# Miniprotein binders against Probable RNA 2'-phosphotransferase (kptA), part 28

Target 1, 222 residues: Probable RNA 2'-phosphotransferase (kptA), of Haloarcula marismortui (q5uxb8)
Amino acid sequence: MPDAVRRCPEDGFFEGDTCPVCDGAGTHILDGARRRQLSKFVSGALRHFPEDAGIEVDKAGWTGFDALRVAVERQYDWADAAALAGVIATDPKGRFERTGVGNEAGITTAGGRVRAAYGHSVDVTLDGTDDPVPATLYHGTAPRNVDSIREAGLKPMSRQTVHLSESAAAAREVGRRHAADPVVFVVDATAMQSDDRRIVKRGTETYTTDRVSPVYLSLLEK
Short names: E, the ipSAE of ESMFold2; O, the ipSAE of OpenDDE; V2, 0.75 times the mean of E and O plus 0.25 times the DockQ between their complexes.

## First folded at step 24 (miniprotein)

Design v3 (from u4 with L45F; at its last look DockQ between E and O 0.82; V2 from the best seeds 0.77)
Fold by OpenDDE base, look of step 24:
Structure v3 (fold): chain B 222 residues (1-222), chain A 80 residues (1-80)
Amino acid sequence: as target 1 above (222 residues)
Amino acid sequence: SKLVYIVFEGDPEELERAIEEILKLAKEYGGEVRYYWQDGVVWIFIKGISEEAAEKIAEKVKELAEKLGLEVEIRIMEES
C-alpha cells in the first residue's frame, strides 16, 4: 500500500507523514488506498480509455486539468481537485506531466493541462527530450517470452512503444507483473544510438523506443 | 441505466480468466462491455444495464475475485 498524500501550505503535496522541505505535518489529502485507486483511474483514463472516463485527449496526449477533475469527481464522491493534484504531484514513477501552472504545479489545484508521460495505448505523439540515455538499459519479461525475443526482438504490444528500465532491479519489478520469476534482458543502448535508433527518457527510470532488434539484446546472467 | 466499473489486479493467467467470466456475465445481463489491460491491471466497463443487474454483477464479481485471488475494485455509477 502506498503512503498517504498530504499537502504543505507552503511547499505543496508530498507523500508520507512529514513535509520533506520544512518537516511540517501538512494537511491530510488521501490515504494510501484512495491514492492507489485514484492513480489507477487517472493513469488508465490518460493512457487507455479517455472516452470511457469522460475526457478528451489531444494528439499530444493532453487534457485539461479541470476536465479531468470533473471526470474524477464523477468517478469518486470523495475525490476533488486537491486529491487529483496530489496524485499527479506525488507519483513516484513520473507517470504524469502537468503544465500551464507555472512553478506552482505541486501546489495549485486549478488550471493547466495534464497528460501521461508514457505508456499510452491510445494514438498520441509525444515530443522528444534531451535527457541523456545510459549506455545500458534493461527489459524485464516472463521466461516464456525469451525465445520469441531472441528471434524477433522487442516489439510494441498493446502500447505504442517498447519500455526499457534504467536498472536491472526496476526491470525485474516490471517483469514480476508477468511472471513470478522474471528474466531481464540487457539492452545495448550505446550501439542502438550509434545505429541511429532513437531512445527517449520518459518517466523517472523509464525509457521508450519503437523497437529493439535482437542484436542489441542479451540475457542478464544470474 | 447503470455503469459498472471494475478494476482487477493480480496474476496474468487469473486476469485472463476473470475477463472471460466478465464477458459472459455482461452478455447474460445484456450489457455493453469494454476492457483495457496494462501490466497486471485490468479496467472493465459494463454499460447499459439496470440497477438490479448492476448489483447482481457486483456480487458475482466479488465472488469471482475471491475465487481467483485477485484484488478488485467495483463501482456502480449512473450512466451519463
Scores: ipSAE 0.747, ipTM 0.947, lowest interface PAE 0.6, mean pLDDT 89
Fold by ESMFold2, look of step 24:
Structure v3 (fold): chain B 222 residues (1-222), chain A 80 residues (1-80)
Amino acid sequence: as target 1 above (222 residues)
Amino acid sequence: SKLVYIVFEGDPEELERAIEEILKLAKEYGGEVRYYWQDGVVWIFIKGISEEAAEKIAEKVKELAEKLGLEVEIRIMEES
């Protein structure tokens, strides 16, 4: 269960009991259950079903914060601008990006644009970043996929990009969404980058690329 | 007309069974279905149904989630 979201009047939204800047209690915005519920709707709307949610995303994945606010208020009687801003600002996975509000992204409840940082099934093109890429990355999957991956490499499947994990443990956790006893591939990111393959960090532990040729893959022994 | 918004979360095998049952339910009540699946979560939209049908669907979906051991959220909304 995620922590509740609270709001510090000077420092903005935070999770847990006390503001990390001033140590004040702030005011309560959302309990953990509603936080989780709203995060799932917003993630889905930005990644998969903007039309069904009543929003439009542009080619770069952006929608207006105020348009998204209207959509969440229509979805949940208890949701408002503060709830939406709080979910976006406190997301522990870096699922959301907000722009057009300068240094007030963690504070303001109006204005700017919002997008999912990764996970899109809709057709978007995300800008690259200069964040460091580890020498080794990982991909967790169901055992039934091993033969096809060894033959053809990693492909986006139902997503727009291939998602890679920062650690074997993270990859196993992702793989558990597909199988009870997942298999982990080791990805030679150094070799990929030396061959001019682009790898970009998205969120806290996720990296994306357009494909991974079999030559960069091996199975993790466990 | 009404829209039923359903979110299931749980194991992939049970999620697949849930989708199959929802498709049958929606057909029985004449609803249009769209669904999306990612990372152990399934979002389902059932549109073009009466309030009475939406309420019956919601009750059956609640029973289904309990039977399959899935977390579920169900919202009945106006189809604007």
Scores: ipSAE 0.748, ipTM 0.926, lowest interface PAE 0.8, mean pLDDT 89
ESMFold2 (binder alone), look of step 24: mean pLDDT 86; pTM 0.836

Design v4 (from u4 with M77F; at its last look DockQ between E and O 0.74; V2 from the best seeds 0.74)
Fold by OpenDDE base, look of step 24:
Structure v4 (fold): chain B 222 residues (1-222), chain A 80 residues (1-80)
Amino acid sequence: as target 1 above (222 residues)
Amino acid sequence: SKLVYIVFEGDPEELERAIEEILKLAKEYGGEVRYYWQDGVVWILIKGISEEAAEKIAEKVKELAEKLGLEVEIRIFEES
């Protein structure tokens, strides 16, 4: 269960019991259970089923914060602007982006635009970033997928892009979502980039690419 | 018409079983079904069904979740 979301009047939203900046208690916004529920709904809405959630996303994946708030409030009677803002601001994996609210993005409960940073199944075009790409990346998956990957490489499934992890540990964690004993592929990102294959950093530990040919892949041996 | 919103979390093998069962259930009630599996979370949407059907589905989903040991959230939306 995730930690509760609280709000410091001076330092903004945070998870846990005390503000990481001033050590103040802040105001309780959401318990861990509601935080998780709301986060899942928002993630799904922004990535997979915006129309069903009652929102519209543009070609870059953006929706208005207020529009999303309305959609959230229709589904959860306990949710409000602070709840939504708090979930967005405290996501540990950087799944959400919020803009148009100045330097108070961590405090403000109104205005601006929101999108998922990555993981879309809906047709969006995300802008590139200038973030450096590590020489080596990783991909966690189920053992049953090894042969297919060796033959055909990594391809997008329900998502628009292949997701790669910055570390083997992170990749294993991703893989655990699909299997008890996940395997990890090593991705030669340097070689990919040398061959003009685009890789873009998205989340805190997540990189995305259109596909990965088997020539860039090797199975990480234990 | 109604939309049933289902979110599952738990063991990956049990999640796979849940998806299979829900697909069958949706077909039984003549609903359109979509599912998404990401970051250990499974979203399932069943659309185009009556309120009565939605309620029956919700009940069966609860039972299935209990049987499979899955965490579940079920909501019934008004279809837009």
Scores: ipSAE 0.752, ipTM 0.946, lowest interface PAE 0.6, mean pLDDT 89
Fold by ESMFold2, look of step 24:
Structure v4 (fold): chain B 222 residues (1-222), chain A 80 residues (1-80)
Amino acid sequence: as target 1 above (222 residues)
Amino acid sequence: SKLVYIVFEGDPEELERAIEEILKLAKEYGGEVRYYWQDGVVWILIKGISEEAAEKIAEKVKELAEKLGLEVEIRIFEES
């Protein structure tokens, strides 16, 4: 279970028992169970079913924070602006981005815009970042997909982009969500970038690209 | 009409079984169903059903989750 979310009046939202800046206890916002529950709804709404959740996302994936707050309050009677802001500010995987509130994104409970950093099945285009791309990335998949990937490469399928993992361990974790004995492809990101293929970091350990041609792929040997 | 919001989390083999069973259940009650699977989480939305059907679906989904050992959240809303 994730840690509870608390709020320091001076330093903003944090997870755990004490503020990492001032060591104060802060005010309790959400326990771990509700934090996880709310994070799942917000992720789903921003990535997959914004209309059914009662929000609209623009071409870049953004929705208004206040519009999302209304949707969250309709979804859960215990949820409020602080709960939403806290979930966004403390997400351990970097699933959410907030803009339009300057330095106050970790503090404020109103205003600005919010989007999912990755994982969209709805039609959006995300801008790239300046974050460095590792020389090698990874893709975890079910064994039944190996032949098609070796022939045609990695394609976005049901998502807007191909998702790649920072490590083999992360790729296996992703693959295990779809198969008990996943296989991992090694992606030569250096070669891709040398050939002007764009790869961008989304979240803490996820990278996206349009497709990966077979020339950049090899199987990770056990 | 009602919307049933279902979220499953658990082992991928059991998640696949849950999806199959819920698709059959939605068809039985004439509901429009969509599902999304990402990061070990499955969201299922069933729309266009009566309150009575939604309550029956929720009851059966709860039983299914216990049988399969899956964590589940179920909520019922008014459509629009």
Scores: ipSAE 0.736, ipTM 0.923, lowest interface PAE 0.9, mean pLDDT 87
ESMFold2 (binder alone), look of step 24: mean pLDDT 84; pTM 0.820

Design v5 (from u4 with Q38E; at its last look DockQ between E and O 0.81; V2 from the best seeds 0.74)
Fold by ESMFold2, look of step 24:
Structure v5 (fold): chain B 222 residues (1-222), chain A 80 residues (1-80)
Amino acid sequence: as target 1 above (222 residues)
Amino acid sequence: SKLVYIVFEGDPEELERAIEEILKLAKEYGGEVRYYWEDGVVWILIKGISEEAAEKIAEKVKELAEKLGLEVEIRIMEES
């Protein structure tokens, strides 16, 4: 269960009991349960079903913060601009990006644009980043997928891109969301980049690519 | 017409079973179904159904979630 979201007048949104900058208590914005609920809706709306959620996403994945706020308020009678801004600002996985508000992104409850940093099934094109890519990345999956992946490689399936994890532990955790006893593939990211394959960091521990040929994959023994 | 918004979270095997059951349920009522599975969460949208069908579906989905031990959110909305 994630921590509650609170707001410091001077320093903006934070999770937990005390502001990491001034140690003040701030004001309560959302409990952990509602934070989870709202995060799921916002993530789904930006990645998968923007039209059904009542928002429009441009070619780069952006929607207006104020338009998203209206959709959120329609979805939940307890939600407001502060709740939305807080969920975006405090997301521990880096799932959301906000722009168009300068240095105010962690503070302001109005204006700018928002998008999901990764995970889209809708057709968007994201700009790349300069963040370094580890030599080795990982992909967790259900055991039933192993044979097809060994033969055809990793493909986006219902998402727009393939998602890779920074560590075997992270990949196993992701895989457990799909199977009780997941398997992990090891991805030779160095070899992929040597062959001019693009890999981009999109969140705290998540990397994306368009596909992974079998030559870059091996199975990690659990 | 109505849209039923369903979000499940829980064990992957029970999530897979929930999807299967809801696809059957939506077909029974003639609803168009879209679902997405990501990060241990399943979103299911059932569209193009009457208010009465949506209410019945919501009731059955709630029972299913309890049976399978899944966390669930269910909302009935106007189609946009």
Scores: ipSAE 0.700, ipTM 0.912, lowest interface PAE 1.0, mean pLDDT 87
Fold by OpenDDE base, look of step 24:
Order: C-alpha cells, then structure tokens, then sequence
Structure v5 (fold): chain B 222 residues (1-222), chain A 80 residues (1-80)
C-alpha cells in the first residue's frame, strides 16, 4: 500500500507523515488506498478511455485540470481538487505532467493542464525532450516471450510505444508483473541512436521508442 | 445505458483468467467490452447495457474476483 498524501501549506503535497522540507505534519489529503485508486482512474482516463471518463484530450494528450477534476468528482464522492492535485504531484514514477499554473505545481489545486507522460493507447503525439539517453537500456518481460522477441524484436502491444527501463532492476520489477521469474533484455541504445532510431525519456524511470529490432537486443545473463 | 468500470490487480495468470471470463460475461449481456493491461493493472470497460444488467455483472465480477484472489474495484457509471 502506498503512503498517504498530505499537504504542507508552505511546501505543497508530499507522501508520508512529515513534510520533507519543514518536518511539519501538514494536512491529510488521501490515505494510501484512495491514493492508489484515484491514481489508477486518472491514469486510465488520460491514457486509455478519456471519452468514457468524461474528458477530452488533445493531440498532445493534454486535458484541462478543471475538466479532469469534474470527472474525478463524478467518479468518487470523496475526491476533490486537492486529492487530484495531490495524486499528480506525488506520483513516484512521474506518470503525470501538469503545466500552466501560476504557482508551484505541488501546491496549486486549480488551473492548468494535465496529461499522462507516457503509456497511451489513445492516439497522441508527445513532444520530444532533450533529456540524455543512457548508452544501455533494459526491457523486462516473461520468459515465454523470449523467442518471439529474438525473432521480431520489441513491438508496441496495447500501447503506442515500447517502454524501456534505465536499470536491470527496474526492468525486472516491470517483468514481475507478467511472470514470477522475469527475464531482462539489454538494449543497445547507442547503436539505435546511431541508426537514427529515436528514444525519448518519459517520466522518472522510463524511456520510450517505437520499436526495437532484434539486432539491438541481447538477453541479460543471470 | 450504463458503463461498468472494473479494475483488477493481482497474479498475472489470474488476471488473464479474469479477462477471459469478463469477455464471456459481457457477451452474455450484449455489452461492448474493452480492456487495457499495463503495469500489473487491468482496466475493463463494459458499455451499452441496462442498469439491471450492470448490477448483475457487478455481482458476478465480485464473485469472480473473490474466487481468483484478485483485488477489484467496480463502478457503475453513466455513459457519456
């Protein structure tokens, strides 16, 4: 269960019991259960089913914070602007982006735009970033997928892009969601980029690309 | 018409079984079904069904989740 979300009046939203800036208690916003519940809904709404959630996303994936708030409040009677803002601000993997606010994103409870940073199944075009790409990236998957990947490489499945991890450990964590004993592929990101294959950093731990050919892949030895 | 919003979490093999059963259930009640699977979370949406059907589906989903040992959230929503 994730930590609770609290709000410091001076330093903004945080997870846990004490403000990481001033050590104050802050105000309770969401318990861990509701935090996770709301996060899943918001992720789904922004990535997969905006129309069904009652929102519209533009071609870049953006929706208005206020529009999303309305959708959230319809979904959950306990949710409000602070709950939504708190979930967005404290997401540990950087799944959400919020812009267009007049104050610190971690404090504001109104205005601006929100989108998912990655993982879309709906047709969106995300802007590029200048974030550096490591020489080596990783992909976690189930053992049963090894032969297919060796033959055809990594392809988008239900998502628009292939997701890669910055570390083998992170890749294993992703893979554990598909199998008890996941395998990790090593991705030669340097070679991909030298061949004009685009890789873009998304969120805090995720990199995305359209496809990874088998020539860039090797199975990480145990 | 109503939309049934379902979120499952748990063992990947059990999630796969749950999806299969929900697809059958949706067909039984004449609903349109979509599902999304990422990062250990499965969203399932069943649309185009009556309120009565939605309630019956919700009950069966609860039973299925319990049987398979899955965490589940179910919401009956108005279609947009």
Amino acid sequence: as target 1 above (222 residues)
Amino acid sequence: SKLVYIVFEGDPEELERAIEEILKLAKEYGGEVRYYWEDGVVWILIKGISEEAAEKIAEKVKELAEKLGLEVEIRIMEES
Scores: ipSAE 0.725, ipTM 0.944, lowest interface PAE 0.6, mean pLDDT 90
ESMFold2 (binder alone), look of step 24: mean pLDDT 84; pTM 0.813

## First folded at step 25 (miniprotein)

Design z1 (from u4 with P12A V41I; at its last look DockQ between E and O 0.73; V2 from the best seeds 0.76)
Fold by ESMFold2, look of step 25:
Structure z1 (fold): chain B 222 residues (1-222), chain A 80 residues (1-80)
Amino acid sequence: as target 1 above (222 residues)
Amino acid sequence: SKLVYIVFEGDAEELERAIEEILKLAKEYGGEVRYYWQDGIVWILIKGISEEAAEKIAEKVKELAEKLGLEVEIRIMEES
């Protein structure tokens, strides 16, 4: 279960018992259960069903923070601007991006725009980042998918982009959501980039690309 | 019309079974069904149904989640 979200008056939102900057306790914003519940709704709304959630996303995936706050308050009577800002600011996987508030993103409870950093099934195009890309990336999948992937490569399927992991362990964890004994593909990211294929870091350990041709793929032996 | 918002979390086999059962349930009570599956989470939206049908669906979904050992959230909302 995730940690509670608290707020430091000087340093903004944090998870856990004490502010990592000043060691103060701050004020309580959300318990872990509600933090997880709200994160799932916000993720779904931004990635998959914005219209049904009562928001609009633009072609780059952005919606207004204040519009999202209204949708969240309609969904849960216990939610408010601080709850939403806290979930966004403290997300452990970097699922959310916020812009239009300068260096106040970890503090402010109003203004700016928000989007999911990755995982969209709706038609969006995300702008790139300067974050470095490892030479090797990984993709975890069910054993039943191996033959198809070896022949046709990795494709977005139900999402707008292919998602890759920075380590074999991370890829195996993702793959276990599809099978008890997942298979991991090794992705030659250096070769892809030398061939002008774009790879972008999203969140804390996820990378995205439009597809991975079979020439860049091999199976991880163990 | 009502919208039933359902979120399951759990292992892939149980999630797959939940989707299959919810598709059957939604057809029995009417309504359009969409679902999204990502990272051990399944969102299911059932739309275009009466409040009475939505309440019955919610009760059956609670029973299904308990049987399968899945975490679940269920909410009944107005469409749009």
Scores: ipSAE 0.761, ipTM 0.932, lowest interface PAE 0.8, mean pLDDT 88
Fold by OpenDDE base, look of step 25:
Structure z1 (fold): chain B 222 residues (1-222), chain A 80 residues (1-80)
Amino acid sequence: as target 1 above (222 residues)
Amino acid sequence: SKLVYIVFEGDAEELERAIEEILKLAKEYGGEVRYYWQDGIVWILIKGISEEAAEKIAEKVKELAEKLGLEVEIRIMEES
């Protein structure tokens, strides 16, 4: 269960008990359970089923914050602008992006646009970033997928892109969602980029690419 | 018509079984079904069903979740 979301009137939304900037207590916004529940809905709405959620996303994946707020409030009677803003601002995986609200994006409860940073199944074209890509990335998966990956590489499944992790530990965590004893592939990101294969940083620990050929992959042995 | 919104969390094998059973259930009630799986979360949407059907589906999904040991959220929504 995730930590509760609180709001500091000076520094904005944060998770946990104490503001990381001023050490103040802030105001309680959401408990961990509601935070998780709302995060899942918003993530699904922005990535997979915007129309069913009652929102529209543009070609870049953006929706209006107010429109998303209305959709959220329709589904959850306890949700409001502060709840939505708090979930967006405190997501530990960097799943969401919010713009158009000036320098107070972490505080404001109205205005601007929101999108998922990655993981879309809907047809969107995300902006590129100039964030540096590590020389080595990782991909966690189930042991049963090893042979297929060795043969065909990594391909997008239900999402538009392949997701890679910054560390072996993070990759194993992803893999644990698919198997009790996950395996980790090592990705030669430097070689990929030298071959004009684009890799883009999205979430805090997530990088995305269209696909990864087997020539860039090696199995990390335990 | 109604939309049943289902979110599962749990072990991958159990999630696969849940998806299979929900697909059968949706077909039984004449609903259209889509599902999405990422980050250990499965979203399932069943559309084009009556309110009565939605309620019955919700009940069966709860039972299924208990049987498989999955965490579940179920919401009946208005279809857009």
Scores: ipSAE 0.769, ipTM 0.943, lowest interface PAE 0.6, mean pLDDT 88
ESMFold2 (binder alone), look of step 25: mean pLDDT 86; pTM 0.840

Design z2 (from u4 with L23F; at its last fold request DockQ between E and O 0.79; V2 from the best seeds 0.77)
Fold by OpenDDE base, look of step 25:
Structure z2 (fold): chain B 222 residues (1-222), chain A 80 residues (1-80)
Amino acid sequence: as target 1 above (222 residues)
Amino acid sequence: SKLVYIVFEGDPEELERAIEEIFKLAKEYGGEVRYYWQDGVVWILIKGISEEAAEKIAEKVKELAEKLGLEVEIRIMEES
């Protein structure tokens, strides 16, 4: 279970018991259970089923914070603007982006726009970024997928893009969602970029690309 | 009409089984099913069903989750 969400009046939302900026206690916003529950709903709404959740997303995946708040409050009677803002601001994997609220995005409980940073199944076009891409990336998957990947490479499934990890450890963690003993592919990101294959940083440890050809892949041996 | 919102977490093999069973269940009640699998979480939406059907589905999903050892959240929502 994740840590609780708290809010420092000067430094904004944080997870845990102590503000990472001023060491203050802040104010309790959500317990870990509700945080997790709300995060899953918001993630699903922004990535997969906005209409069913009661929101609209534009071509870039943005929805109004207030509109999303209304949708959240409709489903969870304990949720409010602070709860939503806190979940968005404290997501450990950087799944969410919030703009239109100045430099106080981590503090404000109203206004602006929100979107998922990656992982969409809905038809959206995300903005590019100039963030540097490591020379080597990784992809975790189930052992049963090895032969298919060797043959056809990595392709988007339920998502619009292939997701890559910054480390082998992170990739294994992702792979464990599909198998008890995941395997990791090594991705030659330098070669991909030299061949004009776009890779974009999304979230904290995630990178996305349209697909990865087998020529850029090798299986990481244990 | 109602929408049943289901979120599963747990063993990947059991998640696959859950998805299969939910598709069967939805077919039984004439519902439309969509599912999404991401970050170890499975979202399943069943749409186009009556309130009575939604309640019955919710009960069966709870039983299924218990049987398969999955964590589950179930919500009956208004269809937009």
Scores: ipSAE 0.806, ipTM 0.949, lowest interface PAE 0.6, mean pLDDT 88
Fold by ESMFold2, fold request of step 26:
Structure z2 (fold): chain B 222 residues (1-222), chain A 80 residues (1-80)
Amino acid sequence: as target 1 above (222 residues)
Amino acid sequence: SKLVYIVFEGDPEELERAIEEIFKLAKEYGGEVRYYWQDGVVWILIKGISEEAAEKIAEKVKELAEKLGLEVEIRIMEES
């Protein structure tokens, strides 16, 4: 169960019992259950079904914060601007990006635009970032996929991009969503970048690329 | 018409079964199904159905989640 979301009047949204800046208690915004519920709806709406959720995303994946607020208030009678802003500001995986509010993204409950940082099935093009890319990245998958990946490489399948993990542990966590005993591929990100393949960091532990040729892949020895 | 919004979370094998059963259920009531599976979560939208069908579907989905040991959220919404 994720931690509750609270709000410090001066420092903005935080998770847990005390503001990390001033140690004050702040005010309660959402319990963990509602935080999780709202995060799932917002993720789904931004990545997969914006029209059904009552929002419009542009070609870069952005929607207005205030339009998204209206959608979440329509969805849940307990949701409001603070709940939405709090979920976005405190997300532990970097699932959401917010722009158009300067350094107030962790504080303000109005204005700007929001998008999912990764995971889209809808047709969007995300700008790259300048964040460093590790020399080695990882991909966790079900054992049944190993032969096809060794032959054809990694492809986006139902999503817009291939998703790679920062560590073997993170890759196993991702793979466990699809299998009890996942297999991890090692990705030679340095070689990919030397061959002018673009890799971009999304979220806190996720990297994306358009495909990974088999020549960059090997199986991680357990 | 109505939209049934379903979110499942739980064991991957049971998530697969839930998706299969939802497609059968939607066919019975004439709904269009879209689903998305990501990060251990399955979203399912059943669209183009009456309020009466949506209520029946919601009841059956709740029973299905309990049978399969899945966490579930179910909401009936207006379709635009």
Scores: ipSAE 0.768, ipTM 0.936, lowest interface PAE 0.8, mean pLDDT 88
ESMFold2, look of step 25: ipSAE 0.726; ipTM 0.922
ESMFold2 (binder alone), look of step 25: mean pLDDT 86; pTM 0.840
ESMFold2, fold request of step 26: ipSAE 0.745, 0.706; ipTM 0.927, 0.915
ESMFold2 (binder alone), fold request of step 26: mean pLDDT 86, 86, 86; pTM 0.841, 0.839, 0.840
OpenDDE base, fold request of step 26: ipSAE 0.770, 0.749, 0.737; ipTM 0.948, 0.953, 0.949

